Miniprotein binders against q96jn8r1131to1294. Designs and how they scored, part 23

Target 1, 164 residues: q96jn8r1131to1294
Amino acid sequence: TLEFLENHGKNILLSNGNRTATRVASYNQGIVVINQPLVPQLLVQVRIDFLNRQWTSSLVLGVITCAPERLNFPASACALKRAAWLLRGRGVFHNGLKICEKFGPNLDTCPEGTILGLRLDSSGGLHLHVNGVDQGVAVPDVPQPCHALVDLYGQCEQVTIVNP

## First folded at step 4 (miniprotein)

Design q21
Fold by ESMFold2-Fast, scan of step 4:
Structure q21 (fold): chain B 164 residues (1-164), chain A 82 residues (1-82)
Amino acid sequence: as target 1 above (164 residues)
Amino acid sequence: SPEEIVEEVKKLIEEALELAEKGDKEEAVKKLREALELVRRLGNEELEKAVREAIEAIKRGDPWLAEMILDEALELAEEKSE
């Protein structure tokens, strides 16, 4: 079954059989990674459980292409640079650059209960799913193997893995 | 030394980003302007540009973008100090 890796950001606490991740301090140090690689057609989904609107920024989703099991995670996923492709707000980011500015719904405004999904298609395109609806290809030609990443940044303090 | 100035800049950036995340934009910008003065002493035009761009991102209410801009520029600045 899908779980969050025990290696995670310093402010994360895992519960519910490593299927729920909670950020217990500050606004950062909240990166979690799924324990299995994204293989084509595997849909990995998380539900937003709790938003703390004291913070300005919110959740980031994406993929990481380096081995995550012993990685020293930075305070924010943006510092993963070449190894990560990130979705935040309506933007797609890679290696310190905004590579797309208008993709899908604004992730900063998704309410509690929203289910966010990541899936690779057969051509290596990374898809975002929102409440079961495919938003299209956010990133083409993702290097493989890669793992789904959630950065519980800012407002998003808890997510839970949801089966399809 | 340039390395000591970079460490002071990092501290100011960390303080500014936390203030911005709490919604204290004016105090965050003030901290980044202090960092800008230190960065000018380094003579690193790319880092100076990044701090100015980060200030504008914070003014627009986007401290996550400010962090990305600054993190990239700081890594490049540390590499140049080698």
Scores: ipSAE 0.759, ipTM 0.883, lowest interface PAE 0.7, mean pLDDT 91

Design q22
Fold by ESMFold2-Fast, scan of step 4:
Structure q22 (fold): chain B 164 residues (1-164), chain A 82 residues (1-82)
Amino acid sequence: as target 1 above (164 residues)
Amino acid sequence: SPEEIVEEVKKLIEEALELAEKGDKEEAVKKLREALELVRRLGNEELEKAVREAIEAIKRGDPWLAELILEEALELAEEKSE
């Protein structure tokens, strides 16, 4: 079964059999990683459970290519640099650079109850799914092995892994 | 000590980034300018430049870039003090 790794950002509390992640302080230090590599055709989905509108930006989704089990997580996913490909707002980011201007919906505006998914296709393209709808290829030729990452940043204070 | 000044700078930076994330760009910049005065006492030109670049990033509406710049600069500053 899919779970969040017990290694996570310092403001995270895991519950519900490590399937729910809650950020219990501030706006950052909220990175969680799925316990299995994101292999082609595996769909990993999380539901947004709680948004705190004190903050202006929201969750970030993506993949990392470094081993997550003993990683000392930075305050935000952007600091993972070359190891990470990230979807934030409407942009796609790698190594601190915006590599795509507009992709999918604005993640800063997704309401509570939204289900967000990550999947690799057979060609290694990273797909975002929003409420079951494939948004297309955000990142082609993702290096492997890679791991699905959620950064509970800003508004997004709780997510839960959900089955298809 | 340099280590004590770095900890104060880190605290001001954390407060500034939190204010920026709340949408208060003016107060965030004010906190970073306070950090800049302390950084000048360290004599660390690279950290000083990073704080100035972070101020500009926040003014442009990019606090995420500001956080990246400052996190990298603080790591480097602590490394140099060893």
Scores: ipSAE 0.545, ipTM 0.755, lowest interface PAE 1.3, mean pLDDT 89

Design q23
Fold by ESMFold2-Fast, scan of step 4:
Structure q23 (fold): chain B 164 residues (1-164), chain A 82 residues (1-82)
Amino acid sequence: as target 1 above (164 residues)
Amino acid sequence: SPEEIVEEVKKLIEEALELAEKGDKEEAVKKLREALELVRRLGNEELEKAVREAIEAIKRGDPWLAELILLEALELAEEKSE
């Protein structure tokens, strides 16, 4: 079954059989990674459980292409640089650069209960799903192997893995 | 000592990032200006440039760029203090 890896950002507490991640302090140090590679057709989904509006930004979703099991996670996913392709707000980011200005809904404004999904298509394109609706290809030709990553940043203090 | 100054700079940068994420841009810039004064005493031009660029990014309404620059500066400061 899909679980969050026990290697995670230092402000994370895992519960519910490692299927729920809670950030217990500050706004950062909240990176979690799914325990198995994101292979084509696998849909990984998380539900936003709790938002704290003292913060201005919210969660970041994406993929990481380095081995996550022993990785020393930085404070924020942006510091993963070349290893990560990230969706934040309306943008798509890689290696500190915004590579797409507007893609899908604004992740900084998704309410509690929103289900966000990541899936690779047969051509290696990374898709974002929002409440079951495919938003299209956010990143073409993602290097493999890769793992789904969630950065519980800012407002987003809790997510839970949900089955398709 | 240089190591003590680096730790204070790191603390000010972390406080500035938190303030920026709370939406308090003016206080974030204030903390970074305090960090800049300390960095000048270190004579570390790379770190000084990073803090100056982060201040400008926050002023221009680009908190993402500011955070990226500041996280790089924190990593650099940590490495120098080892």
Scores: ipSAE 0.619, ipTM 0.801, lowest interface PAE 0.9, mean pLDDT 88

Design q24
Fold by ESMFold2-Fast, scan of step 4:
Structure q24 (fold): chain B 164 residues (1-164), chain A 82 residues (1-82)
Amino acid sequence: as target 1 above (164 residues)
Amino acid sequence: SPEEIVEEVKKLIEEALELAEKGDKEEAVKKLREALELVRRLGNEELEKAVREAIEAIKRGDPWLAELILYEALELAEEKSE
């Protein structure tokens, strides 16, 4: 059973059997990680439950390659540098570098109810799925093992893990 | 005390970053200028440089860069206040 890890950003509260993550303060300190490695063909999906539009940016998702169980999470996922490949807004980021400028929809504008998914293909390519639609390969050759990460940043104050 | 000044600088920086994320660039810069005055009293050149760079990043419409710069600098400033 897929759950968010008990180790998470300090502004997160987990509920619903650790399948719902809520950011209870500010706009940051909202990183959560899935409890199992993202192995090829596993589709991990989260639904956007609640958006607070006082903030301008929204959630970030991606993968982390360091062990997350005891990690002291930074204020935002972008600070993870080499350990993370991230989808933010319209871009793909790694190690402080924008490695793709326009991939998939703008994550800052996805409405409540949107289901976002991450999956590795058999070649190690990271795919983004939006409402069941594969957007293609965002990142080729992701190092393994890796874990799916969601940063409840800005507008996005709640997500829930959903079945494929 | 230096420890109290660091705590106040941290609060002003957090307020500035929240304002920037709300889209209030002018108020965010104003808060960072208040933080800059306190940072000068600490004598921490790295933190002073970071606050100046963050102000310019916000003015250019890059609050993400400002956040990264300031959080890294705050971590180092807390260590220096040992």
Scores: ipSAE 0.541, ipTM 0.739, lowest interface PAE 1.1, mean pLDDT 89

Design q25
Fold by ESMFold2-Fast, scan of step 4:
Structure q25 (fold): chain B 164 residues (1-164), chain A 82 residues (1-82)
Amino acid sequence: as target 1 above (164 residues)
Amino acid sequence: SPEEIVEEVKKLIEEALELAEKGDKEEAVKKLREALELVRRLGNEELEKAVREAIEAIKRGDPWLAELILDWALELAEEKSE
């Protein structure tokens, strides 16, 4: 089954058989990665379990194209630069640049209980799913292999992998 | 020493970014101005410019851009010291 890798940001504590990730300090150092490559039609989903409203931003999710098992994760996903395509707020980001202004709902406003999903289609397009609803293609033609990433940034202090 | 100054600059930057994420722009800018004074003593004009640009990003309400600018500049400064 799907689990978070044991290699993760330094503020993360894994529990529930590595299916729940909790950020135990600050607002950053909260990157987690799914233990299997994101292959076409695999739907990876996480549920937002806990939000701490002292922070202004919230979780970021996306994909990385570098091998994550031994990676020294930066403080936040933005520092992954060319290796990552990220969804944050309503934007899609790559290499520090906003490549799409308005995509899907605002991730900074998703409440506790929201289920967020990532899936590649047969053409390599990255899709975001929100509470079971496909939002469309956020990033076309993602380089492969790639891995699903969640950055428990800011408000989002806990997520749990859920089955489709 | 330059190494002690670099560590203090990193600490001030970390504190500033945390304050910015809490929405305290004024205190975040104050911490970055303290970092700017220390950076001037290092003679690193690239890092000095980055701190100034990060201050402007925070003032505009863009702490993500501030973090990106500062992360890149600190990485470059560390490479130069290797």
Scores: ipSAE 0.522, ipTM 0.732, lowest interface PAE 1.2, mean pLDDT 88

Design q26
Fold by ESMFold2-Fast, scan of step 4:
Structure q26 (fold): chain B 164 residues (1-164), chain A 82 residues (1-82)
Amino acid sequence: as target 1 above (164 residues)
Amino acid sequence: SPEEIVEEVKKLIEEALELAEKGDKEEAVKKLREALELVRRLGNEELEKAVREAIEAIKRGDPWLAELILDLALELAEEKSE
């Protein structure tokens, strides 16, 4: 069964059998990681449960290639540097650099109830799924092993893992 | 003292990044300019450069980059290794 790791950003509280993550303070320190490696064809999905519109940005979704069990998480996922490939707003980011200007829907505007998914294809391409619809390859040739990451940044204060 | 100045700089930076994320770019820049004046008194050229770069990032509407720049610079200023 898929769960969020007990190692997470300091503003996170886990509940619902570690399947729900809530950011309880500020706008950052909200990184959570799925407990199993993102192996090819595994679809990891989270639902946006609660948005606080006082913030301008929203959640970041992606993968990390470092071992997350004992990682000292930074305030935001962008600081993970070389180890992370991230989807934020409409951009795709790696190592603090925007590597794609416009991919998929704007994550800063997805409403409560949106289900976001991450999947690796057989060629190592990272796919974003939105409400069950495959948006295509956001990042080709992701190094493996990797783990799915959600940064409850800004507006997004709660997500829950949902079964495919 | 230098330690008291560093703590004030950290507070101004945290306030500025929060304001930027709320969309208050002008107030965020104002807070970072206050931090810049204190950083100049410390004589830390790397941190001064980072604060100036963060101001420009916020002006361009990129608080994400500003946070990255400032987080790394503050860690280095405290001789912290990751």
Scores: ipSAE 0.477, ipTM 0.694, lowest interface PAE 1.3, mean pLDDT 87

Design q27
Fold by ESMFold2-Fast, scan of step 4:
Structure q27 (fold): chain B 164 residues (1-164), chain A 82 residues (1-82)
Amino acid sequence: as target 1 above (164 residues)
Amino acid sequence: SPEEIVEEVKKLILEALELAEKGDKEEAVKKLREALELVRRLGNEELEKAVREAIEAIKRGDPWLAELILDEALELAEEKSE
């Protein structure tokens, strides 16, 4: 059963059996991590439940290859300088460095109800899915084990894990 | 006292970052300039440099970089105070 880990950013409250994450303050400190490693062919999906338009940026998602259970999370996922591959806006970032300018839709503009998915293919390529549509390989050869991460940054104040 | 100055600096920095993320770059820069005046009293050259760099990042339209710079500098400043 997929759940968010109890270890999360300090502005997060978990509910709905740890399947819903809500950021209750400010615009940051909203990192959550899925409780199981992202193994090949497992599709992890979250739905955007609530957007607060006073903020200009929105959620970030991706994977980390460090153990998340006791990790001291930074204020934003983009501050992770070790073992992180992240999708922010239209960019792909590895350990804080932009490695791709334009991949998939702009995450800052996804509306409430959007379902975002992460999946590893059999060759270790990280895929983004948007409303069930595979956007392609964002990152090839992700080291394993890795863990799916969502940063409820800016506009995105609530997400819920959904099954396919 | 130095401890009171540190708390005010942290408050101004957090307010500035929220203003930047709301898109109010002018007010964000004003708050960081207030923080800069206080930081000089602390004698922390690394934090002073970080605030100056964050101001330039916000002026260039990069509030993400400003947050990264200031978040790291505040962590280092807190550790130094131990």
Scores: ipSAE 0.585, ipTM 0.790, lowest interface PAE 1.3, mean pLDDT 89

Design q28
Fold by ESMFold2-Fast, scan of step 4:
Structure q28 (fold): chain B 164 residues (1-164), chain A 82 residues (1-82)
Amino acid sequence: as target 1 above (164 residues)
Amino acid sequence: SPEEIVEEVKKLIYEALELAEKGDKEEAVKKLREALELVRRLGNEELEKAVREAIEAIKRGDPWLAELILDEALELAEEKSE
C-alpha cells in the first residue's frame, strides 16, 4: 500500500493511515514523499482536497533521486536542485532551470477534486496524468531509483493518495 | 548589534516572500528594499546581491526563484555566524 513517508516538511500533518497530508501553517514547508520508489508502470495518484485561495501558486509534483527517509527537507521543492525534477504551474523544472515552458494544464489552476498522477514508462520517461488522462512525457530519462514527491505549496493545503 | 540586524533582515525577507505568494508584489518588493538597507549595514555582499536578485525575480512574477535565492543566501549567512 502506498503511503506518505513520516519524514516530511515541517508544516505537514499526516492522517488517514499516512495517506492524507495536510499543510497546517503558512504557504511552504509542505513537501511529502511516497513510501516506495516510483518503479516503471506504477501510477501514483493524489487528489487535491482543499485549496486556500489566499495564495497565488499551488502544488508542485515531481520526482526526487536522493534517499528521502532521513532528508532534511527545504522550505520548497525548488531548493532540492539537481535531486529533483518538478512540475510547477505549466513548466517543468530541474536544478533551477525551466526545461519545458508549457506542459499539461496549469497546476496553479487545478480545482479541488483533481486527481494528479505520476508514472514512469519503460524508457524512464516521467508522465503526468490528470483525472486519468496521460499528458505525455514531461521528463525523459529520469535517473533511478526515484521517488514521487508532492510539495503542498501555496493554495494546496491537503492531498490524499487515491488508488486507480 | 549584528545579530539583531540579521534577525530583522530574516523577518523582512520572510514577510516579503509571504506577501509575494499572496499576490502583493508591490509590498513584497518594498519589504525587500527595507531588507537591502539593513544588509548594506552588515557589509554582507553575497546577501545584498541575493536580495537585489530576488527583487527582480518577484518583479518578473517568479516568487519561486526569489525564495530559492534568498533561502540559499540566508543559509550561507547563518553558517558564517556559526
Scores: ipSAE 0.597, ipTM 0.794, lowest interface PAE 1.1, mean pLDDT 90

Design q29
Fold by ESMFold2-Fast, scan of step 4:
Structure q29 (fold): chain B 164 residues (1-164), chain A 82 residues (1-82)
Amino acid sequence: as target 1 above (164 residues)
Amino acid sequence: SPEEIVEEVKKLINEALELAEKGDKEEAVKKLREALELVRRLGNEELEKAVREAIEAIKRGDPWLAELILDEALELAEEKSE
């Protein structure tokens, strides 16, 4: 069963059997990681439960390649640098660099109820799914092992893991 | 003292980043300019450059980049004060 790890950003509260993550303060310190490695064919999905419109940007999704169970998480996912490949807004980011300008929908504008998914294909390509629709390969040849990461940044204050 | 200046700079930077993320770019820039005056008293050229770069990032509508720049610079400033 998929759950968020007990190790998470300091502003996170886990509930619903560690399947719901809520950011209870500020706009950052909201990183959560799925407890199982993202292996080919596994589709990890989260639903946006609550958006606070006082903030301008929203959640970031991606993968992390370092061991997350005892990691001291930074304030935002971009600070993970080489260990993370991230989807933010319409861009794909790695090591603080924008490696793709326009991929998929703008994550800053996804409404409450949106279901966002991450999946590795058999060639190690990272796919984003939005409401069941595969957006294509955002990142080729992701190093293994890796874990799915959600950064409850800005507007996005709550997500829940959804079974396929 | 240098330690007290660093803590005030951190406070101003955190306030600025929160304002920027709320979309209040003008107030965020004002707070960073206050931080810049204090940073000049520290003589930390790296932190001064980081604050200036963060101001430009916020003006361009990229508070996420501003946060990344400033978080890295603040970590280095803490190490130097040790």
Scores: ipSAE 0.581, ipTM 0.779, lowest interface PAE 1.1, mean pLDDT 89

Design q3
Fold by ESMFold2-Fast, scan of step 4:
Structure q3 (fold): chain B 164 residues (1-164), chain A 82 residues (1-82)
Amino acid sequence: as target 1 above (164 residues)
Amino acid sequence: SPEEIVEEVKKLIEEAFELAEKGDKEEAVKKLREALELVRRLGNEELEKAVREAIEAIKRGDPWLAELILDEALELAEEKSE
């Protein structure tokens, strides 16, 4: 079964059998990682449960290629650098660089109840799914093994893993 | 002491990014300008440049870039001061 790892950002509290992640303080220190590698065809999905409009930015999604079980997580996912490919707003980012503009919907404006999914295709392309709709390939040829990550940044204070 | 100044700079930077995420760009810039004055007393030209670049990023509506710039500069400054 899919769960969030016990190793996570400092402001995270896990509940619901480690399937719900809540950021309990501030706007950052909210990185969580799925407990299984993102293998081809596995669809990992999270639902946005709660948005706090005190903050301007929101949730970041992506993959990390280093082993997450003992990783000392930074305050935000951008600091993971070479190990991470990230979807933020409408951009795709790697190693501090924006590698794609205007991919998918704006993640800063997705409402509560939105279901966001990550999946690798058989060629190693990373796909974003939004409410069941495949947005296409955000990142080609992702190095494997990799793990799905969610950064509960800014507005997004709670997510829950949901089954397809 | 230099150590006390570095701690205050970090606090001002944290406060600035929290204000920026709340949408209070003017107050965020004000906090970074206070940090800049303290950084000048340290004599760290690289960190001074990073704080100025972060201020411009916040003014343009990109606090994510500002945070990335300062996170990198603070790591380098701490390594150098060992």
Scores: ipSAE 0.533, ipTM 0.747, lowest interface PAE 1.4, mean pLDDT 88

Design q30
Fold by ESMFold2-Fast, scan of step 4:
Structure q30 (fold): chain B 164 residues (1-164), chain A 82 residues (1-82)
Amino acid sequence: as target 1 above (164 residues)
Amino acid sequence: SPEEIVEEVKKLIEEALELAEKGDKEEAVKKLREALELVRRLGNEELEKAVREAIEAIKRGDPWEAELILDEALELAEEKSE
């Protein structure tokens, strides 16, 4: 079964068999990573459980290509640089650079109850799914192995893994 | 000492980023301008440029980009101080 790794950002508490991640302080230090590599056709999904609207930005979703089990996670996923391809707002980011201006819906505006999914296709393209709808290829030719990452940043204070 | 100034700059930046994420852009920019005065005393041109760029990112309503810019510059500033 899919779970969040016990190695995570310092403001995270895991519950529900490590399937629910809650950020308990501030707006950052909220990175969680799925315990299994994202292999082709595996769909990893999380549900947004709670949004705190005192914050302006919201969750970041993506993949990390380094081994996550012993990483000293930074305050925000953007600091992972070369190791991460990230979806934030409507942008796609890698190594501190915005590599796509507009992709999919604005993640800063997704309401509570939204289910967000990551999947690799057979050609190594990273897909975002929103409430079961494939948004297309956000990143082609993702290096493997990679792991699905969620940064509970800003508004998003709780997510739960669904339909592993 | 340079190390003490860097720690104060870090604190001001952390306060500014939290204020920006709360939507208090004016107060966030004020905190970064205080950091900028201290950074000028260090003579670190990269950090000074980063703080100025972060101010503009906050004004545009993008505190996440400001955090990205400042994280990289602070790491370099700490290395230079040691």
Scores: ipSAE 0.540, ipTM 0.747, lowest interface PAE 1.2, mean pLDDT 88

Design q31
Fold by ESMFold2-Fast, scan of step 4:
Structure q31 (fold): chain B 164 residues (1-164), chain A 82 residues (1-82)
Amino acid sequence: as target 1 above (164 residues)
Amino acid sequence: SPEEIVEEVKKLIEEALELAEKGDKEEAVKKLREALELVRRLGNEELEKAVREAIEAIKRGDPWYAELILDEALELAEEKSE
């Protein structure tokens, strides 16, 4: 069963059998990680449950290649640097650099109820799925093992893991 | 002490980034300018440069980048304050 790890950003509260993550303070310190590695063909999906429009940015999602179980998470996912490949707004980021200008929908504008998915293909390409629709390869040749990460940043204050 | 100044700078930076993420750019820049004055007393040129770059990032509407560069510079400043 897919769950969020008990190790998470300090503003996170887990509920619903560790399948729902809520950010209870501020706009940051909201990183959560799925409890098992993202192996090829595993589709990990989260639903956006609640958006707080006092904030201007929204959630970030992606993968990390470092062991998450005892990691002291930074305030935001971009600080993970070489260990992370991240989807933010319309961009794809790695090690503080924007590696793709425009990919998929703008994550800062996805409404409540949107289901976002991450999957590795057989060649190690990272795919984003939006409401069941494969957006294509955001990152080729992701190093393994890797773990799916969601940063409940800004507007996005709650997500829930959903089955495919 | 340098450690006390770094702690005050961290508080001002955290306040500024929260204001920027709320869209209050003018107040965020004001807080970073207060941080800049304290940073000058530390003599930490890297942190001073980072605060200046963060002010420009916030002015152009990029608080995410501001947070990134400030987090990096503060890690280095904590080492130097010992």
Scores: ipSAE 0.569, ipTM 0.769, lowest interface PAE 1.1, mean pLDDT 89

Design q32
Fold by ESMFold2-Fast, scan of step 4:
Structure q32 (fold): chain B 164 residues (1-164), chain A 82 residues (1-82)
Amino acid sequence: as target 1 above (164 residues)
Amino acid sequence: SPEEIVEEVKKLIEEALELAEKGDKEEAVKKLREALELVRRLGNEELEKAVREAIEAIKRGDEWLAELILDEALELAEEKSE
């Protein structure tokens, strides 16, 4: 069963059997990680439950290649640098570089109820799924092992893991 | 002390990034200019350049780049302060 790890950003509160993550303060310190490695054939999905529009940007999704169980999470996922491949707004980011200008929909504008998914293909390509629709390969050749990460940044104050 | 100045700069940067995230770019830039004034006293040219680059990034709406630049520069400044 998929859950968020008990180790998370300091503004996170887990509920619903660790399947719901709520950011209870500010706009940052909201990183959560799925409790199982992202392996081929596994589709990890989260639903956007609540957006606070005082903030301009929103949820970031991606993968990290470092062990998350005892990691001291930074204020935002961008500080993970070489350990993370991230989908933010309209872009794909790694180690401080925007490696793709436009990929999939703008994550800063996805409404409440949107279901976002991450999946690895057999070649190690990271796919984003949006409401069940595969957006294609965002990142080729992701190192293994890796873990699915959600940064409840900005507008996005709550997500829940949903089954396929 | 250099350590106290770095701590104040960090607070101003945190305030600036929050203001930018609220859409208050002009106020964010003002906070970073306050940080820049303090950074000049440190003589840390790398941190000064980072703050200037972050100001330009925020002006053009590239908050991600601003955050990355400032986070990296602050880590280096804190390490060097010993």
Scores: ipSAE 0.629, ipTM 0.814, lowest interface PAE 1.0, mean pLDDT 89

Design q33
Fold by ESMFold2-Fast, scan of step 4:
Structure q33 (fold): chain B 164 residues (1-164), chain A 82 residues (1-82)
Amino acid sequence: as target 1 above (164 residues)
Amino acid sequence: SPEEIVEEVKKLIEEALELIEKGDKEEAVKKLREALELVRRLGNEELEKAVREAIEAIKRGDPWLAELILDEALELAEEKSE
């Protein structure tokens, strides 16, 4: 069963059998990682449960290719300088560098109830799914093993893992 | 003391980051200008350059770049205090 790892950002509280992550302070220190590697065709999905509009940015999601179990997480996922492929707003980022300007919908404007999914295709392409709709390949040829990451940044204060 | 100055610089940078995320860019720049004055007293040219570049990034309307630079500045400040 899919769960969030017990190693997470310091402002995170896990509940609901480690399937719900809540950021309980500030706007940052909210990184969580799924407990299993993202293998081809596995669809990992999270639902946005709560948004706090005092903040301007929102949830970031993507993959990391380093081992997450004992990783010292930075304050924000986009500060990861090695082994990270991330979606933020409309952008795609690799190790802090923006590699695509406009991909999929703007993640900063997704409302509560939105279901976001990550999946690797058989060629190693990373796909974003929004409310069940495949947005296409955000990142080709992701190295393996990799792990799905969600950063409860800014507005996004709670997410829950949901089954397809 | 240098240690007290480093701690105040870190605090100002953290406050500036929070203000950027609230959308209060003008107040964030004020905090960073305070940090810049303190950094000059430390004599750390790398940290001074980072804070200066972050201010310019905010002014250009690139808060993401400012956040990246300031995160690096916090690491530089941490190394200085060790």
Scores: ipSAE 0.340, ipTM 0.676, lowest interface PAE 2.6, mean pLDDT 87

